# Miniprotein binders against Protein ANTHESIS PROMOTING FACTOR 1 (APRF1), part 37

Target 1, 330 residues: Protein ANTHESIS PROMOTING FACTOR 1 (APRF1), of Arabidopsis thaliana (Mouse-ear cress) (q9lyk6)
Amino acid sequence: MSLTELDDGLVRRMAMGAVFSDFGGKIHSVGFHRTDDLLVTSSEDDSLRLFDIANAKQLKITYHKKHGTDRVCFTHHPSSLICSSRYNLESTGESLRYLSMYDNRILRYFKGHKDRVVSLCMSPINDSFMSGSLDRSVRLWDLRVNACQGILHLRGRPAVAYDQQGLVFAIAMEGGAVKLFDSRCYDKGPFDTFLVGGDTAEVNDIKFSNDGKSMLLTTTNNNIYVLDAYRGEKKCGFSLEPSQGTPIEATFTPDGKYVLSGSGDGTLHAWNIENPSEVARWENNIGVVSCLKWAPRRAMFVAASTVLTFWIPNDGESPAPADPPTDQQQ
Below, E stands for the ipSAE of ESMFold2; O stands for the ipSAE of OpenDDE; V2 stands for 0.75 times the mean of E and O plus 0.25 times the DockQ between their complexes.

## First folded at step 13 (miniprotein)

Design v6 (from u6 with I19V D40G G41D K42T I78R; at its last look DockQ between E and O 0.63; V2 from the best seeds 0.00; counts 0 for: pae E 2.0 > 1.5)
Fold by ESMFold2, look of step 13:
Structure v6 (fold): chain B 330 residues (1-330), chain A 81 residues (1-81)
Amino acid sequence: as target 1 above (330 residues)
Amino acid sequence: SEKEIRITIKVPPEKAQEVLRKILELAEKYGAEVWIEFEGDTVEIYITVYGSEEAIERFIEELEKLAKEEGVELEVERHEE
């Protein structure tokens, strides 16, 4: 079955496979390479780890004791990463690092943010990237140049995302509002603004679906919304159990037809968004999942807490039955 | 003064876990970066530290003590940046 042909049955059959438990703390961030079968993690133990997802094998580990590790993503090169810093920002201003896992060195520092970066997004088409910081700014960068290319100021905790083509980006700049920008002329201001259905809680995460139709939002009050990507009309919404000190992450499947999320009670959930219904619910033994992403080109996802787990379809074993839809927003 | 020092330690895989543990204790103290490369018959550990000349010399001294205790050799590259 092709990646774009996922169905309810396959989603229900997802089960925990490989487990990596050698982390010295919580995993802060996970990211897949767009095309290669690679995953990177950042952790409270100051490590960055590179994994081969086809063979379920850790390939490399590095430790960054000066700056720590927080947000991480791949560039387009399979051995190069952007990683945000947790330590020594005030003395150095070195908020972001461009590094090579092949060359085992830092290639470039991006200075400017005065507080931790909490949102990081690589352009899907070029060497530009965005970072959102608790210093109430979003900065735009180019891997080829040390200097910040642009600064946008906002209120509250920032969240940033590029659309699937890199022509548009979204920023949460105000409570309950998401603003859309043309990536080539963002200095003209946003061309549109969406409100999340009267919800005034801050958006803490934004993702665009690969099919270009949908935007996935997670809020600080533990709601998930799926909106039409460019009109902002709510397609469905779901409420989750709250968690303390751990943001909940939600993810699209690569075909844009399903959304998965953790919950504060330690469960994982999956919903069909074309015919809004909960299709799967899993209990797991790793606690509250803080990182959750479906692989770009495979029938697998990763769920992480203090351990990293790979989930793949389990042939010959029935998944838990889908729960009835909740009475929350769809 | 701002200095950058890169140090390479090559260990047999049998010793790598204990040597790495001790290196990470020092890296915490001095704010070092620790990179690990697995070759067929060796584990190569690259350590980068930035700091004053005084801090770097203390770091090297502690690493030399560790190397003697573990029976491994150090290769030190000094870069002025």
Scores: ipSAE 0.539, ipTM 0.848, lowest interface PAE 2.0, mean pLDDT 85
Fold by OpenDDE base, look of step 13:
Structure v6 (fold): chain B 330 residues (1-330), chain A 81 residues (1-81)
Amino acid sequence: as target 1 above (330 residues)
Amino acid sequence: SEKEIRITIKVPPEKAQEVLRKILELAEKYGAEVWIEFEGDTVEIYITVYGSEEAIERFIEELEKLAKEEGVELEVERHEE
């Protein structure tokens, strides 16, 4: 099925199609499988949940009370996940786990981080994955090996991302610095460093667009920056309402033309980044959205707080854009 | 030496919610991992229990007691690794 070309009209037509409210707390992380129609969630109730996004159905729930659940992502295998731990980090060192949702077991522990993992990403092309922790380190791993493959020491809160080609990874750190590494030669250090000027806030999240041309940077102050991935130049930036310690997530559309984000006021926003403008705003009754991702191969995004919501295009006529309030010149 | 035991439980649909809640509470007490699969109206529960043999046997005894108190027959499969 050809991904229907996303346009402003389609983005404006996005509406909530499914709601899951049976969470025992805040959702910390969501992840899509790259090829299969699967979604995984991690929540404060120490659960991982697997969903069929084609049928809007919960498939499996797992509870991990010993270690808890924090960041989660799929591996290349649709039944295998990487999940970071919340508890017993100091005593066990078991900060990351490789899980099988098919065998219902932990396959491997990855030991090394001494504090909470705050960023987690899988390589798109191999069994390598990367984690950033509050211990001020980034660690590189291989799913096949228990031993850490590489360690990078940083300043501040790290955020990590691979490009979709798996050739480059980015590490964002304190002071708005983004370092780019060759994934094959990361031991040589970064080949480039970008400074996001004017924002001294810590980086909450970093992502690449699917075409690898843009990076999306979200700060702890709820500023969003779209950067040129080659030059590091700021293409556009958006400021959202403060969320009083709840991190917000921003996401690209699969075509890289739009950015969506939550806000501290509980609203959702969509921007066209080619012609920087807000194209949609949704009032949401689920509170501050802490997780927001667009599905890799569908006209669909998920927004999560203590509730998980699936958004799909509404077949109805797009409501006319609300006329901007006419400034009555008195 | 810590033993690992895997338990598979089939819960009848009519009491699945209440029994599941109590199983989760019991599992938390023993630090067990719980995996729940939804197949139609049937709930399958996979529990991995870690501990001494004595602790694991106590867990199983409490699980059997729970089943009796709820008036449900649990199909329990035990796998020792």
Scores: ipSAE 0.663, ipTM 0.888, lowest interface PAE 0.5, mean pLDDT 90
ESMFold2 (binder alone), look of step 13: mean pLDDT 77; pTM 0.714

Design v7 (from u6 with S1D I19L Y50W I78V; at its last look DockQ between E and O 0.80; V2 from the best seeds 0.00; counts 0 for: pae E 2.3 > 1.5, pTM E .764 < .8)
Fold by ESMFold2, look of step 13:
Structure v7 (fold): chain B 330 residues (1-330), chain A 81 residues (1-81)
Amino acid sequence: as target 1 above (330 residues)
Amino acid sequence: DEKEIRITIKVPPEKAQELLRKILELAEKYGAEVWIEFEDGKVEIYITVWGSEEAIERFIEELEKLAKEEGVELEVEVHEE
């Protein structure tokens, strides 16, 4: 079976493999590089850690005692990250940092946000990125310049996401509203607005499926919704146990046919969304999982709490990545 | 008036855990950033600290004392913010 095509059986066979337990606190955020076999984590211990996911090895640790760490994502370069600050926002205004893991330094600060950044998303096609903050704004940035490129004001806690082709981005706001923007001309306002009727909880996270046909929403009260990305119609929804003040994360599989999520009771769940049914449920010993992402090009996912766990099929090792320049093994 | 310095320490793997713990305690005091690279049986620690000239001098003094106690070498570079 290919890395991008999954079936119920493979999803059921996913099992915990590597475990990394030397974090000095909760993991706040995890992110995969889009094409390279790399994962980055941010943690309550003020660390950013870089992992080789093909070999399950920690490559690098940095500790950021001036600013701390909160949200993190890769840029397109495998050695460069964007990280939001947890400390000293009022005194410095240095709410977002562009940093190099190769050069071991901060390359640029992006100033403007007045409160903690809670959502961060890199454009899949260029050097733009978005940040959503508790200051009730979404800011648009370009890695090449310090100055903010655009500000969108909203109500409530923002969640932001680019479509995987970079043509559209979505912003969730108070009242279950999701606004869709054309990435090339967002200054003209949203071209559509979807409402998730009957649920007034704030959206924590938005993700698009790889083909751009579906959106995955998670809420602060642990509801999960899969919507048609074009029309906004609800395809399915799942309710999970509350986790009081700790949002859960849900993720698509790369083919967009399955959704995985944590729950307030510490379990992990997987559903087939084409014929909605729960296909797997896992007990685990790491507590409530707050970070959960399926790797973009491998049959693996990561689940994190105060520990980081790699999950792979229980029928052997993941396929080795292709040698350069034969990246993108099909 | 804030200045920035960068320091590199090359550490035998057997000393890395204890030295790093002490460096992180010092980094907390000064708001420093500590970068650690693991490669080919070696550990390299890079430290960036910001502050007044006096604060930076104190940081260097304390770090030199730790390095001497552990028998490791320091390399100091000067950068502007």
Scores: ipSAE 0.471, ipTM 0.809, lowest interface PAE 2.3, mean pLDDT 84
Fold by OpenDDE base, look of step 13:
Structure v7 (fold): chain B 330 residues (1-330), chain A 81 residues (1-81)
Amino acid sequence: as target 1 above (330 residues)
Amino acid sequence: DEKEIRITIKVPPEKAQELLRKILELAEKYGAEVWIEFEDGKVEIYITVWGSEEAIERFIEELEKLAKEEGVELEVEVHEE
């Protein structure tokens, strides 16, 4: 199926199609598989949940009371996950786990982080993955090896991302600094460093667009910045309502034309980044959305709080934009 | 020496919800991991439990007792790694 070209009209037609409300707490992380129609969630109830996104069906629930669950992502294998731990980090050092949803077991522990992992990403091209922790380090790993492959010491809260080509990874840190590394020779240090001026807030999240031309930076102050991935220049920026104690997530569409984000007021927003304007706003009753991702190959996004929601295009005509109130100045 | 034991449980569909709740409570008490698969109306539960041999035996005994109290015959398979 050709990725239907996303336009403003399609984005405006997005509506909630499925709802899952049986979570025992806040959803911390969501992840799509790259090729298969699968979604994984991690929540405060120490569960990982696997979903079929084509049929809007829950497939599996796993409870991890010993380690807890925090950040989660798929590996290249549709039945294998990486999950960070919440509990026993100091005593066990078992901060990251490689899990088989097929074998229903832990395959490997990745030890080294001394504090909570706050960012986790898989390489798009190989079995390498990267984690950022509150211990002020980024660690590079290989799924095949228990030993850490590389360590980068930073200042503040780290956020990490690979580009979709797997050539570059970015590390965002305190003060709005984004460092770019060659994934093949990261030991040489960053080849470029961008400073996002004017925001002293910590970085919550960083993502690359699928074409690798843009980066999406989200701060703890709920500022969103779209950056040129080559020049580091700000293309556009959006400010959202504060969400005390709840980090918000922003996401690109697969085509990189739109950004979606939650807000501290519980609303969802979509912006066109080519012509920076808000194209859609949704009021939802699920509270502040902490997780928001667009599906890699579908006209679909998920929004999660204590509730997981699937959003798909509504077949109905887009409601006509409400005419702005004509101020009849007499 | 801490042992790791994996237990597979087949749960009758009609009792799955109530039994699952109690299994989760028991698992929490012992720090066990619980994996639940839903296939075609069948519920399969995989439990990983860590502890001494004595602790694991107690866990299994409590699980069997729970099944008996609920009037459910569980198919239990134990795998030692």
Scores: ipSAE 0.689, ipTM 0.896, lowest interface PAE 0.4, mean pLDDT 90
ESMFold2 (binder alone), look of step 13: mean pLDDT 74; pTM 0.674

Design v8 (from u6 with I19V E44I I78R; at its last look DockQ between E and O 0.83; V2 from the best seeds 0.00; counts 0 for: pae E 2.0 > 1.5)
Fold by OpenDDE base, look of step 13:
Structure v8 (fold): chain B 330 residues (1-330), chain A 81 residues (1-81)
Amino acid sequence: as target 1 above (330 residues)
Amino acid sequence: SEKEIRITIKVPPEKAQEVLRKILELAEKYGAEVWIEFEDGKVIIYITVYGSEEAIERFIEELEKLAKEEGVELEVERHEE
């Protein structure tokens, strides 16, 4: 199915299609499988949940009371996940787990982090993955090996991402610094370093666009920056309402033309990156959206708080753009 | 030596919520993992319990009691690694 070319009209037509409200707390992380129509969630109730996004159906729930659940992502296998732990980190060192949703078991523990994992990403091309932790380290792993493959010591809260080609990974850290590494020779250090000027806030999240041309940075102050992935120049930036104690997530569309984000006021926003303008705003009653991702191969995004919502294009007429507030010149 | 036991419980949909609540309480007490699969008209609960033989036997006894009280069938598959 040809990804229907996303335009401003389609983005504006996005509406809530499915709602899942049976969560025992906040959703911490969401992840799509790259090829299969699957979504995984991690929530405060120590559960991982697997969803069929084609049919809007919950397939499986797993509860991990010993370790809890925090960050989650798919591996290349549709039934296998990586999940970070919330509990017993100091005593067990079991900060990351490789799980089979088919076999209903933990396959492997990855020990090494001494504090909470706050960023987790899978390589797009191999069985390597990276984690960033509050212990001020980034660790590189291989799903096949229990031993850590590499350690990078950093300052502040790390955020990690691979590009879609798996050739480059980025680490964002305190002071708005983004370091780029060659995934094959990261031991030589970063080949480039970008500074996001003017924002001293920590980076909550970093993502690459699918075309690898842009990076998306979200700060703890709910500032969003779109950077040129080659030059590090700021293409555009957006400021959202503060969300005390709840990090917001921003996401690219699959074509890299739009950015979506939650806000501290509970609204959702969409921006065109090519012509930096807000193209859509949604008021929702689910509270502050902590997780927001666009599906890799669908005109669909998910927004999660204590509730998980699926958004799809509405077949109805686009609501007329809200008239700009008429400045009554008195 | 920590033993691992896996237990499968088939729960009718009408009892799933109450049985699940009680199982999660037991799982928390014993540090067990609970996996719930939704099939057409069936809920299958997989429980993995780790611990000493004595702790595992106590867990099984409490689970059997719970299953009897709720009127659900317990299939205990002991996978001793």
Scores: ipSAE 0.713, ipTM 0.898, lowest interface PAE 0.5, mean pLDDT 90
Fold by ESMFold2, look of step 13:
Structure v8 (fold): chain B 330 residues (1-330), chain A 81 residues (1-81)
Amino acid sequence: as target 1 above (330 residues)
Amino acid sequence: SEKEIRITIKVPPEKAQEVLRKILELAEKYGAEVWIEFEDGKVIIYITVYGSEEAIERFIEELEKLAKEEGVELEVERHEE
């Protein structure tokens, strides 16, 4: 479905449509292409799968038995991906792979990280990308060369994000600190620092809203914060039920007016950010959702556990109930 | 530099599930990549393995045996790095 204006009613009417249950394990990561109607998944079954989201169809599957699959994102090309390795990191150093689903080939390996990559972000404006690893480093890379372009050392679990204009990037680390860097001169250090949750809260994910005015943070103590990206002031926050070892992902809608999230009790939630309130709450039977992203160009989101589900608006005749019914598309 | 071999197998849909399972077991032993496309009436499986010439020869031998047992076509394409 094409994207139109999003409002509370449409968000409330979101319901489970297509379901893909043939994964051989938990889905680790999902990512949309910025402009094309494509989704990629990574899974415990060592697969990368490419989906056409307009037609709800799996287009391609590949298996990577040497390194497995962990984090995944698109480059700017609709068939090119960056994928982090799950296995054989120490022995090979092949922590990240650049690959083509069109050519069915690995195009380049990026060596350097000594532990699992936990955060991966493609630059919105060029062929650069960033990876954050449990080896307590953030590395900057260029798709066109093998060599690492820069290393930032830090403490704790890093989370990385570019703003949507590519001028600034953020790194979150131990102690609830979020540091902002000028993309052109990051070697001079951060130009600002924001704090959430004090010295005991660690940010495990960062996202910028499309207009760059807001930052969305998820913490290891199961809180979600929306901050003013310019001033670092908290606009709102939400608490989630804890999950046992599975990070909870939150996502902006494309207009930045809503935030969605899973929760440790298996529910999904949606909040209006402009007038902070919960606008929808859904139960589902796929367990705790660990991957959740709203599509950049459609009134659609994906929620994943060991099962991948596509959520689209229910096109019922009358919006009489407070919450739209959850149902699968025919 | 290590060698790269690409192999193409075309499989009728009714055999694809079992053939793929066996290919994935073999791929795990050799650290191979397995790429799958769907063509009208057939499933196409591309297999890429990197390694020493000896390891690749062993992989091809085992895969050829599998292909004969399952009655599927096998093409081998070699790449030099």
Scores: ipSAE 0.501, ipTM 0.831, lowest interface PAE 2.0, mean pLDDT 85
ESMFold2 (binder alone), look of step 13: mean pLDDT 78; pTM 0.729

## First folded at step 14 (miniprotein)

Design w1 (from v8 with P13K K15D; at its last look DockQ between E and O 0.62; V2 from the best seeds 0.66)
Fold by ESMFold2, look of step 14:
Structure w1 (fold): chain B 330 residues (1-330), chain A 81 residues (1-81)
Amino acid sequence: as target 1 above (330 residues)
Amino acid sequence: SEKEIRITIKVPKEDAQEVLRKILELAEKYGAEVWIEFEDGKVIIYITVYGSEEAIERFIEELEKLAKEEGVELEVERHEE
């Protein structure tokens, strides 16, 4: 599966292909390597699993029974990961692990967080990364040094993201505000603040488009917003059906022209951002999707619950165009 | 002082499910890491455990008992760290 130019037709033709159903629980997090054809998953069964996305093959599994697995991302090296802990944080302080899937070992622990890490983001350009925790802090780290490099305190559940240039990062803060920081002098405080489209709900996820022009936000009240990343102006917004405790994930396509998301009713949705409209809606049999990401270099996305599914274009059948809401026509 | 032991187990693919299940139960008791690689007809299981000398000796004893019951062999690599 090579990257092709995306249009409404190709997005509509996306269909479930490979299925991996041998997880012993819910998948908590998925992440693609930025350039290589690799995917990693973390799961309630305490596993990290590495997949070849070009060939749809599971490559390696590791189980971490002491700490479990929660958030996961690649570093820049295709065999190295950062993973957050789910258990035993108070007794060990071992909230984050840097590990090698090549050497099959833990390389370093990053200690400091007092509660679960709920947001994890690797710098796109260097060995820095950020973690946001339910302990109401965001910590900045460097892979090469044990000690935390910086701490930012906030109220509420943090969400963190780097822009594609790695010179700016964003942190969601209480009251629906998104604060923007210069990565090199974050101690001076934010240089800008955006508000989530008049919505006061807490932002639970932030992503930048690849070209850096847009931000994608999801909120705890089941809204998705696409903002202009330069001025913070709302480009469009979408409302989803509520879920019972399962976070909804949304994702840009690589060209930034489409957004996909799950929904509390178990459906998947795709919207055209340039000419705002819903271009596809899929019902699926894997339940409420907790993880949804489009691959950075392929016409492919993954959707996960207790089952991991790979979605690729199908040249035969297309889903029906989206219908307007049945209860409210405007 | 805390020690590290790494153990390698090679299992025929047809036996791997039951062996892995038992290894994961033991790993949970001791907080061990389990790393799995796939080869033609076999599964390679690496187990890493950290702990006191006493805890590690108990883990090795239990794992050797498991290996005897399942008819598999262990390769134990001890580190003085």
Scores: ipSAE 0.608, ipTM 0.866, lowest interface PAE 1.4, mean pLDDT 85
Fold by OpenDDE base, look of step 14:
Structure w1 (fold): chain B 330 residues (1-330), chain A 81 residues (1-81)
Amino acid sequence: as target 1 above (330 residues)
Amino acid sequence: SEKEIRITIKVPKEDAQEVLRKILELAEKYGAEVWIEFEDGKVIIYITVYGSEEAIERFIEELEKLAKEEGVELEVERHEE
C-alpha cells in the first residue's frame, strides 16, 4: 500500500483498532522493525513480546528473569533484537544483550555500562548500535563484537539517535545541549553543538525525522521541541501536562509532518509542525502513555502504558476484534 | 563450571496458562530464560537454564514434579551446548 499522504483529516480519523492488556506491568519500550510488519515490546514483567502488526497478533513472548528487560530495538534482521538489562548490572556488567527470537537464545552480551541504559538505537545502515546510560556515558557497539567500539563521556542523562542515513548521530544531554557527531569520525568530537534555550529540564528523548531535516527533543517536564537538524533552531514547541516521573515519548510521522505525544493527563495529541497547530486530541482509558511510535510504513501508531494499543484510520471498518480477555476464572 | 541446558516443553493450549504461570515462577527461582511460541492447539515453551550441574538437576526435578502435579504430559527435549 502506498504510504497515503498523511493529512490533517487522516490524522483526525486515527482510532484504537487493537488492544493487548495481558502485560504484567508497565511497558518500557516499543520498537518497529524497519521493513517488516513487526513490533517488539519490553515490559516490567521482564518480558519481550513480538507482534505482527498487519494482523494485530502476538507471535512470541520471552521472559528474562535474571537480567530483566528495559530498552529494546530491532536489528536489521526481523528475528534479532537488542535489549538492555534491569538487573544484575553491577555483578555481571551485562547491560545489553543481542538475542534471537528465532533460535530462542541470547547471541551475545555487551559489557561496559555501569548503570541502567536509558537510550538505545540501531544504525539504519550497518550493524552498529549506540546506547546511553545513567553512568553518564554513551557507548558505541558492533553486533558482531563483544567489545565496546567507542565511549563518549557526558554530563547528565543521555539521549541518543541516528539519522536515517546513519551518517550523523545526536546526543542530547543536560541543559538542553544537543551535540551532532559524524558516525565515521566521532572521536574528533561533535561537528556541531546547539542549545535549546529556556528549558532546564533533563532530556528524555531525541529523534530524527525520516528526512533528517528535523529533530524531536522531549524533556522530563513534557516539553516537546522540533528543531532544525542543521541549524539547531527551534521550529516549534509544545507543552503537555506533567506526568510525575513517567517519561512521555513523542514521535514523528514517517513523512515528518506531524508529531504525536502522550500527556500527563492520559490524553494523546497530534500536531502539524509545518503549520504549528494541534490537529487531534484523543482521550484514552489506558493511563499515561509512556511509549508512542508511528509505524515506518503504515498509517498506524502504537501507544503503550500497561496496555498496548494499535491505532489505525477509522475507515468505517469494524476494529478487528480484540483478542477476548483471557477469562479470569472467578 | 556453569553449564547451559535448553529444555523444550509442549503444552496443550487448554492447560497452557496455569502451567506457564508455574513455569515462570520456577524459572524466576533459577534465573532461567523462558521463550513461548504459540501454535494451533499447543504452546511450545523453551527454557534455558544456567548453573552448576547440581542446580540444573534440581531444576529438572522440580519441572518434572510440576508436570506431574498439573497432569500435563510434557515432551521434554534436552539440548546441551
Scores: ipSAE 0.739, ipTM 0.906, lowest interface PAE 0.4, mean pLDDT 89
ESMFold2 (binder alone), look of step 14: mean pLDDT 78; pTM 0.737

